# Ledger of designs, part 25: VH-VL binders against p40593

Target 1, 148 residues: p40593
Amino acid sequence: MIHPLIQRLTTTLGYPLLDADGLDRQVRTQPFSVLFFAGDPQRFPEALDVAVILPELVKAFPQLAPALIAGADEARLQGRYGFSVWPSLVFLAGERYLGCLSRVLDWGEYLERIPAILAGENEDLPRIPVLSPESGTPSCSPMETSES
Short names: E, the ipSAE of ESMFold2; O, the ipSAE of OpenDDE; V2, 0.75 times the mean of E and O plus 0.25 times the DockQ between their complexes.

## First folded at step 11 (VH-VL)

Design t3 (framework fv_concizumab; at its last look DockQ between E and O 0.65; V2 from the best seeds 0.00; counts 0 for: pae E 7.8 > 2)
Fold by ESMFold2, look of step 11:
Structure t3 (fold): chain C 148 residues (1-148), chain A 123 residues (1-123), chain B 112 residues (1-112)
Amino acid sequence: as target 1 above (148 residues)
Amino acid sequence: EVQLVESGGGLVKPGGSLRLSCAASGFTFSSYYMSWVRQTPEKRLEWVAEISGSGGSWYFPDSVKGRFTISRDNAKNSLYLQMNSLRAEDTAVYYCAKDIYTWSGKTYYFDYWGQGTTVTVSS
Amino acid sequence: DIVMTQTPLSLSVTPGQPASISCKSSQSLLHSDGKTYLNWYLQKPGQSPQLLIYEVSNRFSGVPDRFSGSGSGTDFTLKISRVEAEDVGVYYCMQSIQWPYTFGGGTKVEIK
């Protein structure tokens, strides 16, 4: 059973639901993607806020092809992108990882951060580890950052 | 020999629903992406749905997004298209098409097509 | 969406004569993986479409070598070196570089 706000993304709005094979096809057939890792809304209730916001983000950034990641594959795919916080939005240019945004942000923060993430497609990307489940999971950061 | 046999077409009123089926044989069904492609009365070909080998991923163009769902039953070698909220523009011959793409392959085209099933949406 | 434009809409060809069909895409079909995702299909009278050429110039299994494909970027050509009676039908180009996959409008080939 999935929450109606998450289910709306796939059933009403027609967003793809992707397992690992589907992700391979998505990244080869779409110039830009935003992947929604919702997790379990009972554990990560901000996922419902992001589910409401995501269609509006796609309207604001129509070059982005949205997709939902299948819950059974989230752990395997999470290791590719190194995020450690749910929910997360992962941004790709083709197969190339551009960055991610975790939790729910204010609308203004999306409008500021998403263009910066997308601009990195033509420059050296910040290198972040793509971690296996065995290695642990850092937060969504473009680069290693010290925080006080 | 690869065979794809569609069924379930018919006449429906606008706003109605219809479920198409495709029986597959002659290949390892679960290894391949499958698609539905329709041919309009004007003879235009339009891709309308795609599903991964496992059935865990699927894709639609904007014209049918939110109205059509695609599924498969790999134990029965069967592909399905559920069409809801049908419109006159959905009138077409619907083909089941096998994609060459597998989880290990990295190319994209339809190598085999069924004979098609006709859907007519009319008042 | 990538618009695929075929010309001519129809061809009437004397048997044994060559035929040429043009397909133009609204965007380059060259992918960053180095491949060009342009395919050709033939729909013979009363039949479903069948694959002829994949990735611009590769003949599908069982396709006679009188069929050849060429082109790059946005401009592509299917040639039949010697048209035979069995070649009649409607030819479609198709791009598979990105969703939605799109087809050309078709070129009907007939024997005079």
Scores: ipSAE 0.021, ipTM 0.658, lowest interface PAE 7.8, mean pLDDT 85
Fold by OpenDDE, look of step 11:
Structure t3 (fold): chain C 148 residues (1-148), chain A 123 residues (1-123), chain B 112 residues (1-112)
Amino acid sequence: as target 1 above (148 residues)
Amino acid sequence: EVQLVESGGGLVKPGGSLRLSCAASGFTFSSYYMSWVRQTPEKRLEWVAEISGSGGSWYFPDSVKGRFTISRDNAKNSLYLQMNSLRAEDTAVYYCAKDIYTWSGKTYYFDYWGQGTTVTVSS
Amino acid sequence: DIVMTQTPLSLSVTPGQPASISCKSSQSLLHSDGKTYLNWYLQKPGQSPQLLIYEVSNRFSGVPDRFSGSGSGTDFTLKISRVEAEDVGVYYCMQSIQWPYTFGGGTKVEIK
């Protein structure tokens, strides 16, 4: 059963609930997104604090389109963004990953860190290696025919 | 042939509730996003809700957030709109619209519309 | 929200003459995927809206070749090369680049 404070985000505040398909829609339609990966609030009590803070963050940063990740898809979608700590707020510019804020932070820390995340100034973003097509030039190493 | 048939419209008082239904046929219902679009008495078209093929994702405009709920039953090929706390400005013809193919994510338009069901909110 | 502005509000056309409807968006409808998310609908009298054109210029199935869509960025046009009696109705442009999806106010096409 979804905790009432988390459920309020979708039912009362009208935040989208996102599965994998919904996430693809979200990142196409929204210039900036904040994705809430709540996890299990029994395991991660801080999820409830973040659920209370998130609406205030959206008021402070109205360019952010908030969304809640569906619990059944959290593990799958976590793998896409590579965070390991719950709960997490994942920030996107369209499909582009901008950063993550995990656990509950102080309000001042959110106000300090979010602008930098939205500006793309976080150097520590794992460069998703653009798989350059390896031009596999077959190095035809000439077999030295040893004339015996 | 794609068919969408809306039902559940009627007269309701302000603050009242109404549930709309849409019966879909002629396509793989669970593979498509579905939307509700309303047309006001002034003939303005307004998007009011969208839901993913699985029903795991939904979206609303600010005008209906917290008041409306969209759901689907893919086993029954049915789309629903629960409308609560109805207002005079919610008076419209409500259309069920077939949206994009969920798997492809490539198209973003309504290719088929139902005949609509009328909702009147009046004291 | 993206504001969609249609002009004119109404058009009276002699059968066989061309018609042109303009739609302007308050923001670019060009997405980073290279697609432009503008669609056109026709609502005939007493009917539901029907899709005419998707993604600026693509005719939907069964739409006559007399209908054409063009434009880019924020400026779009629907043209009817030779208006027929069956083309009477209200035409709407729609953007689908972002939520909420928004429609133009409509253009009523009538026959003289």
Scores: ipSAE 0.405, ipTM 0.808, lowest interface PAE 1.4, mean pLDDT 90
ESMFold2 (binder alone), look of step 11: mean pLDDT 92; pTM 0.943

Design t4 (framework fv_umesolerbart; at its last look DockQ between E and O 0.04; V2 from the best seeds 0.00; counts 0 for: pae E 17.0 > 2, placed apart)
Fold by ESMFold2, look of step 11:
Structure t4 (fold): chain C 148 residues (1-148), chain A 121 residues (1-121), chain B 107 residues (1-107)
Amino acid sequence: as target 1 above (148 residues)
Amino acid sequence: EVQLVESGGDLVQPGGSLRLSCAASGFTFSSYYMNWVRQAPGKGLEWVSEISSSGSTWYYADSVKGRFTISRDNAKKSLYLQMTSLRAEDTAVYYCAKDIYSGKTYYFDYWGQGTLVTVSS
Amino acid sequence: EIVMTQSPATLSVSPGERATLSCRASQSVSSYLAWYQQKPGQAPRRLIYGASTRATGIPARFSGSGSGTEFTLTISSLQSEDFAIYYCQQYNNWPYTFGGGTKVEIK
């Protein structure tokens, strides 16, 4: 949250920085949200690429209300959505979890996958090869328990 | 408050296998990355492996790749390290450690007491 | 990966004296550097993070400084409880790596 590219999202573009209370307010007032969990850009350098891409995604999908998740509350809120890979974009309809996109994707992949997520598609499509634990590949998974 | 308790350390033969466990309490286990760090007797600290909060992503030190498998069971609040093809240089006290995220730092804020693995014939 | 080099390996110091421990990184780690203290039979205890910020409950006699590739832990007036091994650790890049340690002994 201290890197200039991430900071500009809140300071220049006016994206809210949400703690748990702020998230509760966001989901009550916004039909669709995209939550950016940047993590630490030193540990997860792809977060900087996503920070550059996110404003363009919001232009392409103007129904999405963007927000950043505060670093202090990030771990608590991560547990709510069950993702394990940083950075992540989490998509909500109200408070309902729709899906997430982890790491950085090509622009065309965002244009393909975001509409499917917003339409409520929850099937696992073979877009990233399945790898063994020894070779390791990060992934998002759908939330298996309700937070409501 | 936060407690991490390792178990499963034992004396094993070279080429043998062991499974280490770490029981966690006092925090929301499923919200945190977990790590194994080892220390050979009289030697320094060596990071071994890290697993993400959901268990879907993992990382290994080069010295253990292909031989060790990290896993977790969030329902049981437990972290595991399955070790195979053990070598004499794997002899160490193995600690589980809780990773912490903050906007400024990533470091190990809580450590267990450790469990000793000895590899000798 | 980033190699962390600590010096000296052993530092013999009398109680009440100042101890200065050095840690060098093979490439810049900015300020993402932690210091740990370890006593025999115990797990490491965090002392300093962010190169210079004391963790909660750590006495003011412990201070850290440095950035980039060179870092220092200073113990301004050694107490009997401070004789231990001290490790630096970088968390700038995965994987996290530790220095080899500096043992602080009674002279």
Scores: ipSAE 0.000, ipTM 0.435, lowest interface PAE 17.0, mean pLDDT 80
Fold by OpenDDE, look of step 11:
Structure t4 (fold): chain C 148 residues (1-148), chain A 121 residues (1-121), chain B 107 residues (1-107)
Amino acid sequence: as target 1 above (148 residues)
Amino acid sequence: EVQLVESGGDLVQPGGSLRLSCAASGFTFSSYYMNWVRQAPGKGLEWVSEISSSGSTWYYADSVKGRFTISRDNAKKSLYLQMTSLRAEDTAVYYCAKDIYSGKTYYFDYWGQGTLVTVSS
Amino acid sequence: EIVMTQSPATLSVSPGERATLSCRASQSVSSYLAWYQQKPGQAPRRLIYGASTRATGIPARFSGSGSGTEFTLTISSLQSEDFAIYYCQQYNNWPYTFGGGTKVEIK
């Protein structure tokens, strides 16, 4: 059961709940995204603090499209971005990874770090793999089983 | 063999409603993004709506936004398009189109034969 | 959205002749371009993806080229079954958009 403070982000504030498919669309349609990887709030109580802070961050940085990662997809998508600490806010420019802010930070730290993240100081960071038209079927996609 | 079979096309009056269906077979339906693409008589192709593999996300062309609703039933391998507040300019053959990749939308590898929707007074 | 412009609107070609169809994007779409063939009363059929890769089962006489904003579909020797409307579609930027089509008709 999703904690009410986390659920509020989707039900009250209208933040999209992204599974893997939704994330792929998010990064293709939004210039900037902030993805909330909440984790288990019982294991990571700071997730609840971040859930409260995130709407305020979005107000402070209106260019950010917020989204909550679906719990069932968190582990898989964590691997994509390579963060190891929960909770995490992952910042993207389209499909490009910009950075991550893990745990709960002081408000002043968010205000200081987010502009730098958005400015692309980490341009050399890996992008979400874009399927090259030449690369054929993504390795994790079921092969075009030519179910002939 | 991949098959997409559209149904539900009819003659309706402006302001009317209609529900289209697409029955899919020959592939793992739940793994692919599905789309509706329409073609007005004698005109080109126009993307109408997309729904993710899981059905968690959907998008609409501006021309149909707020009037059309895309949905899917993966258990039934079916795609739907609920159309409301129909207009004359919605008159078209509506195609069900399968996306080539699971989890991402790029281009369409298979199309149904389409179903004709005619909106006329 | 990216506007795709196809030219000519109609191309009259004799059987056995070369057909060259153009597709232009309003901005760069890299190589994220597909071509479709549509015959009268039929669904579109995928021909080319990635600007230049033939789909499975597509005859070798069909070829795609180009990148960025300029793309070409070539039919090296037009066969009777090739008379149809051809559409390009970009999938570099959402929403994905189609060209207006080129009708290839018999001269």
Scores: ipSAE 0.031, ipTM 0.648, lowest interface PAE 5.7, mean pLDDT 88
ESMFold2 (binder alone), look of step 11: mean pLDDT 90; pTM 0.893

Design t5 (framework fv_concizumab; at its last look DockQ between E and O 0.30; V2 from the best seeds 0.00; counts 0 for: pae E 4.5 > 2)
Fold by OpenDDE, look of step 11:
Structure t5 (fold): chain C 148 residues (1-148), chain A 121 residues (1-121), chain B 112 residues (1-112)
Amino acid sequence: as target 1 above (148 residues)
Amino acid sequence: EVQLVESGGGLVKPGGSLRLSCAASGFTFSSYYMSWVRQTPEKRLEWVAEISGSGGSWYFPDSVKGRFTISRDNAKNSLYLQMNSLRAEDTAVYYCAKDIYSGKTYYFDYWGQGTTVTVSS
Amino acid sequence: DIVMTQTPLSLSVTPGQPASISCKSSQSLLWSDGKTYLNWYLQKPGQSPQLLIYEVSNRFSGVPDRFSGSGSGTDFTLKISRVEAEDVGVYYCMQSIQWPYTFGGGTKVEIK
């Protein structure tokens, strides 16, 4: 059963509940999205705090279209964005990943970090090391066939 | 053959509530998104609700957000639209539509005959 | 919301003559996957809407070859090569690229 505080996001505030296909529609619809990956609030009590904070974040940043990820799709969609901590707020510009804020943060931290995330200035995007193809130039030393 | 049969339409006062039903047959109901689309008296078509096959995802336009809820009973092959706080502008023929997913494309391949909702004082 | 504009509002066609309906969107219906999310529906008199064309140019099952869709980006056209009496009704374009899905205002096709 979905916790009432989380359910209020969809039932009272009208936030979309998204599965994977719904997410594809969300990113086509909205210039900026904030996706709430709540997780199990019994396992992650901070999810309830984030559920209370999220509507206030959306008021502070009205360019953000909020959505709740459906619990059945959370694990699958977590793999898409690569976060490991619950709960998480995932920020998108269309289909482009901008960043993630995990756990509950202080209000001041949200106000500081979200503008930087939306600007694409997230330094903490793990530089996927471009594995430079090791140009193993095999030095084919020409064997001098000494014709004796 | 795919069949969609709407019911539950009627006359209701402003601020009233109504629940529409759609009985589906001829396809694997749980495998498809379903939508409600309404047609106004002026013959304008308006999408009003969508729900995923599992019922785990749904979406509404701003015109009906917070007033309408969509649900499904896959065991009964039934789609529902609960309409609360009805307004005169909600007066329309309401169609149940089967939404087909092809890649990332969505379109309604089958429509019911519709049920009429009239909101009047 | 994406605004869909259809022209003309009505068309009276002699049987056997061609018809053409235009649909314009307020923004591109081309997505990053290379698909264009435009569909066409026909509502015959006293009936529900029925799918004609999906993804700009694909005929739905059972749709006669006389129907064809074309276009790109924001400009789309439905053509009927030879209008028949059974083609009478209101044609609607629809975008499905983003929520909310939106329809054109319709084009009424009548026989002269």
Scores: ipSAE 0.299, ipTM 0.777, lowest interface PAE 1.8, mean pLDDT 89
Fold by ESMFold2, look of step 11:
Structure t5 (fold): chain C 148 residues (1-148), chain A 121 residues (1-121), chain B 112 residues (1-112)
Amino acid sequence: as target 1 above (148 residues)
Amino acid sequence: EVQLVESGGGLVKPGGSLRLSCAASGFTFSSYYMSWVRQTPEKRLEWVAEISGSGGSWYFPDSVKGRFTISRDNAKNSLYLQMNSLRAEDTAVYYCAKDIYSGKTYYFDYWGQGTTVTVSS
Amino acid sequence: DIVMTQTPLSLSVTPGQPASISCKSSQSLLWSDGKTYLNWYLQKPGQSPQLLIYEVSNRFSGVPDRFSGSGSGTDFTLKISRVEAEDVGVYYCMQSIQWPYTFGGGTKVEIK
């Protein structure tokens, strides 16, 4: 069952629900995209908070073309963008990966980090997957080791 | 044998609405993107709508965005085009077209026979 | 939008003779995946369009080998080595590299 807050994005707000082929078409047409990997809200309840926040992010950054990734294709695409934590927002310029933001962040942090991602200047995010035999790929979130 | 059969065309006044249907057979309908393409009286071809295999994504050119809605019922192997706020320039033969699947090139390999929409007072 | 320009607009061909149709796009149809998204269609009188050639030069299933496509970047050609009576109709090129997908204006082929 798809949670109403996630379903609102496609049904009410008209965000495309992309499979891999749809993503190819999106990147050919849109100068900038933000891709929402919601995962399963039962497992990743922060996805609901991001679903509420994403439309406001698009209003604040109107150059971003939003889209939701279809569940079956989430796993296939996850490794390409180097995130290991759900939910995630993945940012693209055309087909080029710019960065990602995982979990839910406060509003001020989105306002700080998204411009840096779009400019290609964010040092805190992975650019390509990093091999890690023990821990896996680094996350797209702020430093996860902080307790503050 | 792939078959696509359109229906629902007719004569309408400007500002009116029509709903077109396309019955599909001879292939696994839900696996394919589907499109509507129209041909004007001047024989110009114009793409007007595309929908993903699941029905979760849809796309329109600016000329019809906000006026047309595309949908599909995969249980009935049927594709639909709801056309609202019709204008004289929407007068055309409307074709249902099968897209290619899974990262191959995007082209229309099979077309229906078309249904005629005339918008005139 | 990518503008597709076909020439000639019309041609009359003696049966058995070759014919050539040009299609030019306003920007490159080569994508970063190495593929070129240019396709050709034929619409015979009273019929719907039929796919002839996809990705510049690949004949679709059942298309006779007298049809061939060539070109790159922005310049493309469809050739018919020996025109037959059944080849009459309107030929269209089409780009599918990006939305909106766009077609050339068509080339009407007649027998003289």
Scores: ipSAE 0.214, ipTM 0.707, lowest interface PAE 4.5, mean pLDDT 85
ESMFold2 (binder alone), look of step 11: mean pLDDT 92; pTM 0.949

Design t6 (framework fv_concizumab; at its last look DockQ between E and O 0.57; V2 from the best seeds 0.00; counts 0 for: pae E 10.4 > 2)
Fold by ESMFold2, look of step 11:
Structure t6 (fold): chain C 148 residues (1-148), chain A 120 residues (1-120), chain B 112 residues (1-112)
Amino acid sequence: as target 1 above (148 residues)
Amino acid sequence: EVQLVESGGGLVKPGGSLRLSCAASGFTFSSYYMSWVRQTPEKRLEWVAEISGSGGSWYFPDSVKGRFTISRDNAKNSLYLQMNSLRAEDTAVYYCAKDFWSGKYYFDYWGQGTTVTVSS
Amino acid sequence: DIVMTQTPLSLSVTPGQPASISCKSSQSLLHSDGKTYLNWYLQKPGQSPQLLIYEVSNRFSGVPDRFSGSGSGTDFTLKISRVEAEDVGVYYCMQSIQWPYTFGGGTKVEIK
């Protein structure tokens, strides 16, 4: 059963629901994307809070094309972006990974962090994420640790 | 050899609902994205929905988002468009179109169309 | 949304003479993959649209070589070197670089 708050994103608000093939299509056809990896809301109840917040984020940042990731494909797709915590919002410029925000944040934190994430499109930095001192995977939150 | 046949068009009042069907043959249906494209009485073409080969992804323009739903049944080689909360501006001929294969981005085959008229 | 503008709105051509149709997009159709996603369709009287040209200049299977496409960036042209009676109809350009996919307003081609 899909929770009504998640369901409304696709059925009422018309957000695309993407599998791996659809994601490749999205990144080719949209200049900027925000991908919602909701997970299972019974296991990750903060996904419901992010589901109510996401439409407001899109209003605040209208350049972002929102999409929901199909539950069957979340595990396959998470490896592309290196997050390990659900729910997550993943930010892209075309195909290029810009960053992610995991769990639920305060509104003010979204307003501070999203512009910085999007500004990565204008920087003279490598397109790969910054690795930890031990060359681990990146974290979407200051509280997440790298895993070996 | 590719054949697309739409059905389900008709006359409906504003606020009503209608379900369109498209029967496909002559290609491996599940391997291709499918789209619905409509043509208004003014002859303007408008893309209105796209669905992936598996049915796991779908997309809509703002004009129909939240009102239309696209689906497919790969066992029946059939594509569907559920249209709710219909408006006068939804009056059009609706075409089923064979959409993109990987690396290619065009509609190569179109059905004959089915007419939807929304009027009071 | 990418706005696609076609000119002229209509064109009357003497049989055997050339025809040229312009399509302009509100932003570049060149994708980071190096391809340009501009396509041309013909809708003959009483028929559904059919693909003529994809990716600016590639003729679809079975399309006569009198049809050619050219252009780059935001400016594109479809040419018919010698118009025949079966070329009558409405021609549409379309961008497929991003959602929503959008079409030009159409150019009606008639024989004088």
Scores: ipSAE 0.006, ipTM 0.609, lowest interface PAE 10.4, mean pLDDT 84
Fold by OpenDDE, look of step 11:
Structure t6 (fold): chain C 148 residues (1-148), chain A 120 residues (1-120), chain B 112 residues (1-112)
Amino acid sequence: as target 1 above (148 residues)
Amino acid sequence: EVQLVESGGGLVKPGGSLRLSCAASGFTFSSYYMSWVRQTPEKRLEWVAEISGSGGSWYFPDSVKGRFTISRDNAKNSLYLQMNSLRAEDTAVYYCAKDFWSGKYYFDYWGQGTTVTVSS
Amino acid sequence: DIVMTQTPLSLSVTPGQPASISCKSSQSLLHSDGKTYLNWYLQKPGQSPQLLIYEVSNRFSGVPDRFSGSGSGTDFTLKISRVEAEDVGVYYCMQSIQWPYTFGGGTKVEIK
């Protein structure tokens, strides 16, 4: 059974509930999204705090289209974004991953971090190591032909 | 042939509730998004709800958020719209609409509609 | 929300003559996927809406060749090359680029 505080997001506030297909439609239609991966609130009690905070974040950042991930699809969709900590807020620009904020943060931290995430300034995006092409310049040492 | 048949319309007082049903046939119901679209007495068309094929996703416009719920029973090829806290502005013909999903987003088939009248 | 504006509000056409309906959106309906999410519906008298054109210019199945859609960005046109009696009704444009989906106010086509 979905916890009432989480259910309120969809039933009262009218946030879309997204399965995998719904997510694809969300990212197509919305310039910016904040996806709430709540998890099981019995396992992750902070999910309830985030469920209370999320509506206030959406007021602070009205460009964000909020959505709740359907519990049956959470594990599958977690794999898409690579976060490991619950709960998580995943930020997208269309289909492009911008970053995530996991657990409950202080309000000030949300206000500080979200603008940077939306700007694409996330330092914590794993720099795909640009495999510098090892310029194996073969040092062809010219053999000094000693003219004897 | 694709058929959509709405039912459950009627007269209701403001603040009342009504449940609409749509019976679908002629296609694999569970494979398609379904929507409710209403037409006001002024003949304006308004999208009011969408649900995914599985029923795991749904979306509402701000005009009906918190008041309407959409659901489906794929075993019965049925779509539902539960309307609570009805308002005079909810008076309309309500159509069940099949979404065409092939990288295309449009309603390819519509039911005949069911009339909802919200009046004191 | 995207506002869809149709013109004219009504059109009276002599059978066999062409008709043209304009639809304007408050923002571009061109998506980054390269598709333009503008659709046209016809509601005949006493009937439900039916799909005519999807993605600006594609005729839906069973739609006669006399119907054509054109346009780009924010400006779209539905044309009927030779209006027939069966073409009487209200035409609606619809955007489906973003939620909520929104419709134009409709254009009533009548025969003279």
Scores: ipSAE 0.449, ipTM 0.817, lowest interface PAE 1.3, mean pLDDT 91
ESMFold2 (binder alone), look of step 11: mean pLDDT 94; pTM 0.955

